# VHH binders against b5yem2: the designs that were tried, part 7

Target 1, 146 residues: b5yem2
Amino acid sequence: MFVGEYYHSLDEKGRLIIPNDFRQLLGETFYLTRGFERCLNIYTITDWNNFSQIISSFSPTDNLMRKLCRFWFSGSIQVTTDKLGRILIPSFLIEYAELSKEVVIIGAGKHIEIWAKEKWEEFNKEENILENMNEINSKVAELWKK

## First folded at step 1 (VHH)

Design s6 (framework vhh_8ghr_2)
Fold by ESMFold2-Fast, scan of step 1:
Structure s6 (fold): chain B 146 residues (1-146), chain A 123 residues (1-123)
Amino acid sequence: as target 1 above (146 residues)
Amino acid sequence: EVQLVESGGGLVQPGGSLRLSCAASGFTFSSYYAIGWVRRAPGKGEELVARISPSGGSTSYADSVKGRFTISADISKNTAYLQMNSLRVEDTAVYYCARSYMFGTYSDAFDYWGQGTLVTVSS
C-alpha cells in the first residue's frame, strides 16, 4: 500500500518528481487520472485496468455509468518516469487539479493522490473524519456480513 | 496476462477429502484482490462457496459448506487452496477459481476465472 505525505515542486514545464518509495511499487509506467476530489490520482497499470473493466461492464444505456466512464477514460493518461524519476503532467490535468508550484503527494492506500498544497491544507481544515466514526464503523461492519 | 489455473479435482467417495489448488500468474496476491471458489453443477446456478482476502486472511463460506471446507492462500507461492472434507454427493460440480478487485471493499464482481476443475463425489 502507498503511505505518507511528500512535499514537492511542479516545475514550469509541468514535470514532477515521484517519491522513490512510490516508484518502487509503481515501476516506471503507470496511470495518472483525475481524482474524485479536485486532485489527481495515480494507479498501477493493473489497478487502472481492473477498475476500467468493472465500470465498462455496465450497460451502455446506464446514464450514470456513462458519465463515470467519460470522466474516468477522458481523464486518464499512461505516464512513464524519466531517469530522474519525473513525470510530465499535461496541462488539462494541471488545470483540473488547480496545481501550482507547491504540491503534496499522498499515499492513499491503493492509489496515490497529487494535490495543490493550498487545496490540501484547506481540505484538511474543513474535514473532520473523527466525527464520522459511527458511520465508518457501520460501513466496515458491512464488509464482513458473510 | 492474468491467469488462474485450477488443479486437484477428481473422483472421490462420499466422506472423502480433496484439496483444490489455484495457481495465479500475471498478478501478485496483495490487498488489491480477493480470491473465491465458485462451483456449478448441471441444472443448478453458480454458487460462491468460499472467499479469501489473501493478504488480510479474512475468509467467508456458504452455509452449505461451512465447517467442511477451508479456504487458504500461500502468498509466497501465489496460490490459493480449497480443502474439502466430508464430501457429499451434492458437492459434485465444476469448481472455478476466480479473482475480484478489492478497492478497499469486498466485491462479488469477479474479473478473471480459471478453466474449472471437475469434482465428482460418488461410489
Scores: ipSAE 0.000, ipTM 0.103, lowest interface PAE 16.7, mean pLDDT 81

Design s7 (framework vhh_7pa5_2)
Fold by ESMFold2-Fast, scan of step 1:
Structure s7 (fold): chain B 146 residues (1-146), chain A 123 residues (1-123)
Amino acid sequence: as target 1 above (146 residues)
Amino acid sequence: QVQLVESGGGMVQPGGSLRLSCAASGFTFSSYYMSWVRRAPGKGPEWVSTISSSGSYTSYADSVKGRFTISRDNAKNTLYLQMNSLKPEDTALYYCARDMFGSTEQYYYMDVWGQGTQVTVSS
């Protein structure tokens, strides 16, 4: 599992260092994708393939799942770290996530997220997870029993 | 109580060599990327070199590639810069800096700086 919050800078060429703790789990090559909250996600090759197989298994007549497939596959690239632990983020993903020079890289369990620092701070101010603890406890208890 | 103290600067003729040292204290040195940054008289800061926390990865400015070597001794909390084939253009105040964001080549996001050590290259 990926854990923690790291502050880094995106350079003029679109290069970003991936924290060493994350690189130990990711290896040299992995997938960079659009996130669902205007951030970018990083997945291991294995997890990206597993999710890709699942969404591709839905009926070709399911309009919603076709839209998800287009979003996911057109917004995914395979990246490899250089000798300094950096990846190159293409402009279309920088634009999607509105990345600026200051970024935050967070471990979100099975995946990593890359946020513009300002967007991450704004998101956390608006997201009050503690107000939802009763609902969360209900969902967790059901999964724990199972 | 975070401190960086540079030493090893001096006057040298073109083609000469100097070895700079930076003694770190007050933080877990082995957890940070470290960089050397220089400032020539009348100019802004110029990033020179960066080394990863383990020392396995290094990066250099094009102006110093092949001439300078960055290294570190995590057991002694010390950063080094070996400078060979020095040129008059290398004359500057040299700073040791802690790289807060782990970004190579972006000196202005470095958060702890020493006082600097003067390097003068002249005939």
Scores: ipSAE 0.000, ipTM 0.123, lowest interface PAE 16.1, mean pLDDT 82

Design s8 (framework vhh_7uia_1)
Fold by ESMFold2-Fast, scan of step 1:
Structure s8 (fold): chain B 146 residues (1-146), chain A 124 residues (1-124)
Amino acid sequence: as target 1 above (146 residues)
Amino acid sequence: QLQLVETGGGLVKPGGSLRLSCVVSGFTFSDYAMAWVRQAPGKELEWVSSISGSGGSTYYEDSVKGRFTISTDNAKNTLYLQMSSLKPEDTAVYYCAKDQYLFTGEPTSYFDYWGQGTQVTVSS
């Protein structure tokens, strides 16, 4: 599982150091994708393949699922870290996530997220998990009893 | 699908000016970084200048700063290099190159397509 928050800089050429703790779990090659919240996501090859198989299993005549497939597959690239632990983020993903010099790299369990620092701070002001604690407790209790 | 064709090279005296053009087909400049790379006789490839798709940022090798200007015309899918105050040491074959992503300052590492080159000779 990926955990924690890391504060880093995107250089002027679009290169970003991936935290060493994350690289130990990812290996050298992994997938960089559009996130669903104007961030970027990083998946292991295994997890990217698992999610991709699920998306691809829907009917080809389902318009909404075709839109998801285009978003997911056209927005995914396989990346390899250099010897300094950096990846190169292409301009179309930098623009999608509105990345600037300051970024936050977040462990979100099975995946990693890369956010522009200002957008991450804004998101945390808007999303308050404590307001949902009663519902969360109910869902956790169901899973715990299984 | 992708073609890069350079023109505009020639013989010029020191202090002169030339404009190189690179006509591209099969992609747009907003999607990729573009670069000019040169090779002088008997020397290795030297990166000269880049322009990015993100924000139109420009970058130059120190020896050409203030003398060369990189630009694009998206409607014509053409990359330009305006060269002024030319010096004998600017004599080289100039190549137009497309970066796989953003230009990284490593001339052979991330460029996936190159033009055929155009000769620039600066001689008295």
Scores: ipSAE 0.000, ipTM 0.098, lowest interface PAE 18.3, mean pLDDT 81

Design s9 (framework vhh_brivekimig_d4)
Fold by ESMFold2-Fast, scan of step 1:
Structure s9 (fold): chain B 146 residues (1-146), chain A 124 residues (1-124)
Amino acid sequence: as target 1 above (146 residues)
Amino acid sequence: EVQLVESGGGVVQPGGSLRLSCAASGFTFSSYAMSWVRQAPGKGPEWVSSISGSGGYTLYADSVKGRFTISRDNSKNTLYLQMNSLRPEDTALYYCAKDHPMYSSGFEQYFDYSSQGTLVTVSS
């Protein structure tokens, strides 16, 4: 599982070092994608393939599902770390996530997220997960009853 | 050469159950999502259910949700459909399908119906 927050800098060429703890689990090649909250996501090849097969199973008669497929597949690239543990983030993904020099790399369980530092701080100020605990407890209890 | 062979169909009374099987060969089974599609006499094809390559995710048409269960055994290259509480409306020829990546070209192009399928008849 990926865990923790790491603070790093995106260089002027779009290169970013991936934390060593994450590289131990990712290996040298993995997928970089658009995230759903205007961040970037990183998936292992296995998890990217699994999710891709899921969204490919959705009904082709639904325009919304075709939009999801275009968003996911056009917004995904396979990246390989260099000898220093860095990846090159293409400009279209930098623009999507509004990345600047300061970034936060977070472990979110099965995937990693890359956020512009200012956006990550603003997001966490606005979201109070504790106010949702009753709904969360209901969802978790139903899953664990099985 | 991709081959899909369906079996398990038959004649049952309303409220009965059937389990369909699909034997797959010619591709890396665990790497692909698999689907069940049916076609009733005089009607167009209808998507029934899909399962991810790992088996971790499943999708169902509203008409069968809660009654049908899709599953797979990757060690045997076999896809299954457990059909419970069958209704006359479920009468159709059932096809196993390998999903392919060209999903914007229309429903009929997502699935290969060249296999013979397996006939399910629900009659009282």
Scores: ipSAE 0.000, ipTM 0.113, lowest interface PAE 17.5, mean pLDDT 80

## First folded at step 4 (VHH)

Design p1 (framework vhh_brivekimig_d4)
Fold by ESMFold2-Fast, scan of step 4:
Structure p1 (fold): chain B 146 residues (1-146), chain A 126 residues (1-126)
Amino acid sequence: as target 1 above (146 residues)
Amino acid sequence: EVQLVESGGGVVQPGGSLRLSCAASGFTFSDYAMSWVRQAPGKGPEWVSSISGSGGSTLYADSVKGRFTISRDNSKNTLYLQMNSLRPEDTALYYCAKDSPLELLLEYFRQGYDYSSQGTLVTVSS
């Protein structure tokens, strides 16, 4: 399990140090994706493949399910850590998560999340729901009533 | 409280067949989708198949499509997995899980099967 909250800086080239405890569990290569709350998620290769297999099993006739597929696959990259334990985050993901110099990296069980520090602090002070996941869960339920 | 008990595993030769069962209690079985997930020795968990609460919709991983069939009997609160044309690569502990396949299977993988049921072992050997 990934646990804890780590404060780090994103450099001018988009490089970020992944905490050593997390790297020991992840290995050197893993997936970086869009999160459902304007953050970034990190998954092991195994977890990313399993999620992707489930998503790809749904019919493409539903507009919301096609939106989920585009969100997931176009928003995922495979990353490898360098000798200093850093990954390179591409600009489109930095823009998506509104990352600035100060970031927080949190363990969320089987995945890791990367948040802009100010966004993480706002989230903790407000009662927010995972709106995207709620839409997805509702859509899955509707499709499976047939 | 949710209780799931898998059974039906065993040792079979390549090309053989097995039928797994999962007895569910502690929730209204027909209201929930159900899934099968497996973990092979030395590998991470792999989603295998899912079925809707009514049984009207099914999903399969590419590795088992055409060989495995998921089904359920809501009158008995039981989930089944019929496994045909078994291969050595199918050797694994098999687990059942309830709820939304997107949310539950991802959460189930987060748990690493550590706090769920013990599963049922399937060994395919010569």
Scores: ipSAE 0.012, ipTM 0.399, lowest interface PAE 8.9, mean pLDDT 81

Design p10 (framework vhh_brivekimig_d4)
Fold by ESMFold2-Fast, scan of step 4:
Structure p10 (fold): chain B 146 residues (1-146), chain A 126 residues (1-126)
Amino acid sequence: as target 1 above (146 residues)
Amino acid sequence: EVQLVESGGGVVQPGGSLRLSCAASGFTFSDYAMSWVRQAPGKGPEWVSSISGSGGSTLYADSVKGRFTISRDNSKNTLYLQMNSLRPEDTALYYCAKDSPLELIYDYFSQGYDYSSQGTLVTVSS
């Protein structure tokens, strides 16, 4: 699993170092995609292929799934780290996630997320999970009831 | 506690058939979609097929479409995978999973998966 928060800088050419701990799990080649919250997601090749197979398995007449397919496939690129552990993020993804010089790279379990630092701080203030502990406890208790 | 027990794996020659079963307990089986996932030697997990809680809808990975059939018996809390025209590329440890394929991808075998689930080994060789 990917865990932790890492603070890094996006250089003027759009290059970003990927934390060494993450590279050990990802290997040198992986997918960079649009995230669903105006961030970027990183998936292993295996996970990207699995997700892609699932969304492609729905009926071609399903309007919502066609929209998801366009969002997913047009917003994905395969990237390879250079010898310094950096990837090149294309401008369309930088613009999508509103990335600036300061970025936060977070481990979100199965995937990695790249956020503009100010957007990540803003999101965390809004999404205070500790305020939802009563609901979380109820959901956990429900799972333990046979 | 969710408990899933896979069975039915074995060694078959290319072109052969196998039927896998998954006995489920610890949850209301008919309320949840179920999936089959496999992991080949040296590779990461690959989603194979899913079936809705009612059994009314099924989905298949392109690699198995037309060869595999997913089904369920809600009265027996059992999920099945009928595998026909097996290929060497189908060699893998097969797991059943509680939940929808999209949730499964985001939860990567963490939601609904029990570490006690050993899977069932399918080997296709001559």
Scores: ipSAE 0.000, ipTM 0.350, lowest interface PAE 10.5, mean pLDDT 82

Design p11 (framework vhh_7pa5_2)
Fold by ESMFold2-Fast, scan of step 4:
Structure p11 (fold): chain B 146 residues (1-146), chain A 126 residues (1-126)
Amino acid sequence: as target 1 above (146 residues)
Amino acid sequence: QVQLVESGGGMVQPGGSLRLSCAASGFTFSDYAMSWVRRAPGKGPEWVSTISGSGGSTLYADSVKGRFTISRDNAKNTLYLQMNSLKPEDTALYYCAKDSPEELLRRYFEQGYDYWGQGTQVTVSS
């Protein structure tokens, strides 16, 4: 799993260094996609394929799932790191996540997220997860049942 | 009050096997999920595996799935990790913890590695 917060700068051409610890798990090639919040997600090829197969398996008459398919597939690109460990983020994803010079790269378990620094700070201020621990514990207990 | 004592680590050749144990005391063992977490020098903690309180559900990190097996003996208050087909990349200090992966990460971000105790060292020789 991916863990931790890393503070980096997006250069004027849209290139971003991926932390070495994350690159060890990702390898040289992986997927960059729209996040479900206004952030970007990074998945290994294996996890992106697994999620894509699930999304593609839903009924074509399901309006919500058609919208998800469009969002997911049009918003995904395969990226490869250069010799300095950088990826190139295309302008449409920079625009989607409202990325600026300062970005935060976070490990979120099965995926990595890239946030504009100011938006990550705002998000954390608004969503103090510790206030929801009773509900979270209930959901975890359901997962742990036989 | 909660005591967790890891053991079973050692040096092994690639492809070898080791079985880790964690002796628990100070709480009702069967009421809690238990996890294994590892840390290589200079790296952040990596969750390895979790088992539910009853032993009925298990989860594994993709890097160890198919090679490692987590189990528990609630009568003996002991958690186990059977490690097969070991790779040099498995070299790390291994810690057991009284919690789910989410709770482990929360505590890591609050208090750092020292919270988890001494662990047991696994070294896969190359």
Scores: ipSAE 0.000, ipTM 0.110, lowest interface PAE 19.6, mean pLDDT 81

Design p12 (framework vhh_7pa5_2)
Fold by ESMFold2-Fast, scan of step 4:
Structure p12 (fold): chain B 146 residues (1-146), chain A 126 residues (1-126)
Amino acid sequence: as target 1 above (146 residues)
Amino acid sequence: QVQLVESGGGMVQPGGSLRLSCAASGFTFSDYAMSWVRRAPGKGPEWVSTISGSGGSTLYADSVKGRFTISRDNAKNTLYLQMNSLKPEDTALYYCAKDSPLELLLEYFRQGYDYWGQGTQVTVSS
């Protein structure tokens, strides 16, 4: 499982050091994707494949699931760490997550998240996670109904 | 290896009852929330109910609230769904899911891995 918070800098060329503890679990090659809160997510190849198969298994006539498929697949890249443990983040993902020089890398169990430091601080101020998750669950359930 | 095996479906008349079961293996069952999800012909997946790892908290979709009861037996690694006052619109293939259901996508991805079982068919018709 990935755990902890790590504070790092994104360099001017878009390169970011991945914490050594995370690299030991990820290996050298993994997926970088859009996150759902304007952050970036990192998944192992195995987990990315599992999520991808589930997402693509939903009905092709479902408009919301087609939007999710486009969001997920167009927003995913496979990355490999260099000898210094850095990955290159493409500009479209930097723009999506509003990344600046200061970033926070978060272990979130089965995945890793990369946040602009200011966005992570804002998110934590607003979050009542258990209560919000139950509300989100109810709203998503209603979206599937006529 | 995580495995989920659903059972207990069948054909019933409107107003009838069924009890679904899900046998779980390959993980510490009591550490994870469990959910029921259904898919009706021609429709996307619909989340039905979730129960916390301890069984102390439950949540239901508005369409089933007051009619369905989710429960679990952590000693037997088994999840249940008691379905009462069944309606034709409850006709669907029912799946159990570890952690968050797939249609609860934000919670699903935040909590990580989810694996679908084979499902069990429920048909409500007169």
Scores: ipSAE 0.000, ipTM 0.147, lowest interface PAE 11.4, mean pLDDT 79

Design p13 (framework vhh_7pa5_2)
Fold by ESMFold2-Fast, scan of step 4:
Structure p13 (fold): chain B 146 residues (1-146), chain A 126 residues (1-126)
Amino acid sequence: as target 1 above (146 residues)
Amino acid sequence: QVQLVESGGGMVQPGGSLRLSCAASGFTFSDYAMSWVRRAPGKGPEWVSTISGSGGSTYYADSVKGRFTISRDNAKNTLYLQMNSLKPEDTALYYCAKDSPLELLWEYFRQGYDYWGQGTQVTVSS
């Protein structure tokens, strides 16, 4: 599992250090994608392939599913870390996630998220998870019934 | 108390066939899509196939299209996977999963939980 928050800087070339703890689990090569909340996501090759197979299995005649396929596949790139543990983020993904110099890299269980620091701080102010405890408890109870 | 019990695995030669079964209990079976997922030695889970609650729609991973057939019997709360033309690369522990694979992947990615049954081993070797 990926866990924790890491604060780093995106350089002018678009290079970003991936935390060593995350690289231990990711390996050298992995996928960088658009996130669904104007952040970027990182998936292992295995997880990206699994999600991609599911997305591509839906009907190509469904307008919404075609839109999802375009979003997912056009928004994904395979990246490899350099000797210093850095990846190069292309400009179209930097623009999508509105990344600035200050970036936060978050472990979100099976995937990693990359956020502009300001957007992550704003998101956390509005997401009071404790106010949703009754709903969370209900969902957890259902999921634990195997 | 949701329970999923897989069976039907075994050893088979390349080109052979096996039929897996999954007995489901503890929920209204016909209301949920059902999936088969496999885990090869030393690898993460790979989605194989999904069938809608009614059985009217089926979906397959590219690696198994034309060789595997997913089906269900809602009166018996049972899911099936007919596997034909088996290859060594099909060797894996096969799991029955409740609900759509898209929903399961998002929950698995965020929570890291495994909600599948014990699995049934399929070994394809000469």
Scores: ipSAE 0.011, ipTM 0.401, lowest interface PAE 9.3, mean pLDDT 82

Design p14 (framework vhh_7pa5_2)
Fold by ESMFold2-Fast, scan of step 4:
Structure p14 (fold): chain B 146 residues (1-146), chain A 126 residues (1-126)
Amino acid sequence: as target 1 above (146 residues)
Amino acid sequence: QVQLVESGGGMVQPGGSLRLSCAASGFTFSDYAMSWVRRAPGKGPEWVSTISGSGGSTLYADSVKGRFTISRDNAKNTLYLQMNSLKPEDTALYYCAKDSPLELLYEYFRQGFDYWGQGTQVTVSS
């Protein structure tokens, strides 16, 4: 599992250091994708392939699933770390996630997220998980079934 | 309390067949889509197939299309995977999971399937 928050800088060439703890789990090559919340996601090759198989297996006549497939596949690239543990983020993904010099790299369990620091702070102000504890408790209770 | 128990694995030669079973309890089986997932030695989990709660819709990974058939018996709370034309690359520990296709998509942005069983080993070798 990926855990924690790491504060880093995107350099002039679009290169970003991936935290050493994450590199140990990812290996040298992995996928960088659009996230659903104007962030970027990183997946292991195994997880990206599994996710891709699921979304591509839906009916070709499903309009919503075709839109998801285009979003997912056109927004994914395979990246390899350099000798310093950095990846190169292409301009179209920098633009999508509105990345600037200051970046937050977040472990989100099965994937990693890369956020512009300002965007991460904005979402933290708008989202308060503590306000949803009753709903969360209800969802957890559903998993136990009687 | 959700419980899933897989069985039916074994050793077969390339081109052989096996039928896996998953006995489910602790939830209303027919209300949930069910999936098969496998993990090969030294590799991460790979989604194999999903069947809707009613059994009316099925989805398959490209690697198994035309060879594997997912089915269910809601009266017996049992999920099945019929595996034909087995290949060495099908060698893996097979798990059943309580999931819908949409929930599987969402789980890749969260932590894992909502429940995994003990698994059943399939070995395809000469």
Scores: ipSAE 0.005, ipTM 0.331, lowest interface PAE 10.0, mean pLDDT 82

Design p15 (framework vhh_7pa5_2)
Fold by ESMFold2-Fast, scan of step 4:
Structure p15 (fold): chain B 146 residues (1-146), chain A 126 residues (1-126)
Amino acid sequence: as target 1 above (146 residues)
Amino acid sequence: QVQLVESGGGMVQPGGSLRLSCAASGFTFSDYAMSWVRRAPGKGPEWVSTISGSGGSTYYADSVKGRFTISRDNAKNTLYLQMNSLKPEDTALYYCAKDSPWELLLEYFRQGYDYWGQGTQVTVSS
């Protein structure tokens, strides 16, 4: 599992250091994708392949699923870390996530997220998980074995 | 309250067959797509198959296509996975899941694999 928040800088060429703890779990090669909340997601090759297989299994005549396929596949790139632990983020993903010099890299369990610092702070200011505990308890109960 | 109970796993030799069952309760079974997901030792979860609520559409992972058949009996609120030509790489804990493959995968990424329930063990060895 990926855990924690890390604060880093995106350089003028679009290079970003990936935290060492994350690199130990990811290895050198992994996928960088568009996230659903205007952030970027990082997946292991295995998890990206599983997700991609599900998305591509749907009927090509379904308009909504074609939109999802285009969003996912055109928004994904395989990246490899350099000797300093950095990846190069292409311009189209920087623009999508509105990344600036200051970024936050977050462990979100099975994936990693990269956020513009201001966007992450806005998201957390509005997200109060404790106000949703009754609904969370109901969802957890759905997964309860007994 | 949603309850899913998997059964039918066991030990078989390569080339053998098994039929998994999932007994569902606590929701209108025919209104929801149902999926099978597996987790092999030392690996992350892998989506296996999905069937629409009506049973009219089925979807399979490339690794199992032509060997596995997903089906459902809406009158009995039961989901099935018929597994033929089993291979050692099919060895895994198999989970039944309510809902579409998209929601299933998003829940997996948000919550992690330990939240999916107990499953049923399939071991393919000689």
Scores: ipSAE 0.012, ipTM 0.355, lowest interface PAE 8.5, mean pLDDT 82

Design p16 (framework vhh_7pa5_2)
Fold by ESMFold2-Fast, scan of step 4:
Structure p16 (fold): chain B 146 residues (1-146), chain A 126 residues (1-126)
Amino acid sequence: as target 1 above (146 residues)
Amino acid sequence: QVQLVESGGGMVQPGGSLRLSCAASGFTFSDYAMSWVRRAPGKGPEWVSTISGSGGYTLYADSVKGRFTISRDNAKNTLYLQMNSLKPEDTALYYCAKDSPMELLFEYFKQGYDYWGQGTQVTVSS
């Protein structure tokens, strides 16, 4: 499990140090994706493959699941850490998560999240952030439990 | 308490077949999706297949699609995995898991893999 909060800086070229404790569990290569709350998520290769196979197995005619597939696959990249433990975050993901120089890297159990520091502080106070997730959660529950 | 007990593993030659079973207790079996997950030496857990609570929907990893069939008997609280055309790369410990790995994608619901069983070893001889 990934745990804790780490405060780091994103450099002007988009490079970010991944905490050593997280790198011990991730290995050298892993996936960086859009998060569902305007953050970025990091998944192990195994977990990214598991989730990807499940979501790609839904009917191509399901409007919501097509939206999820486009969001997930177009928003994912495989990254490898350099010798200093840094990854390069591409501009489209920096823009998505509104990353600035100050970044918080958070262990969220099975995945890691990267937040702009100010956005993380705002999120902890915001009530409406999950409005888009409700429809997806309802459809998943209907498919899997009924 | 939740309990999952796998059985049916063994040693087979490439091209052979095995049928795995998972006996579940301690929860309302038909209310939950069930999954098969495997772990080969030196690898992380790999999702294999999931079946919905009703049995109406099934999903398979690309590596096993067309060869494996997941099913359930809700009257007996039992999950099954029929494995055909086995390959050496199918060698792993196979776990029965309550819930779908997909629940981990949606953090506001319970996590998948919460109730792993003891596992059953499948070895495809080479």
Scores: ipSAE 0.005, ipTM 0.322, lowest interface PAE 10.0, mean pLDDT 81

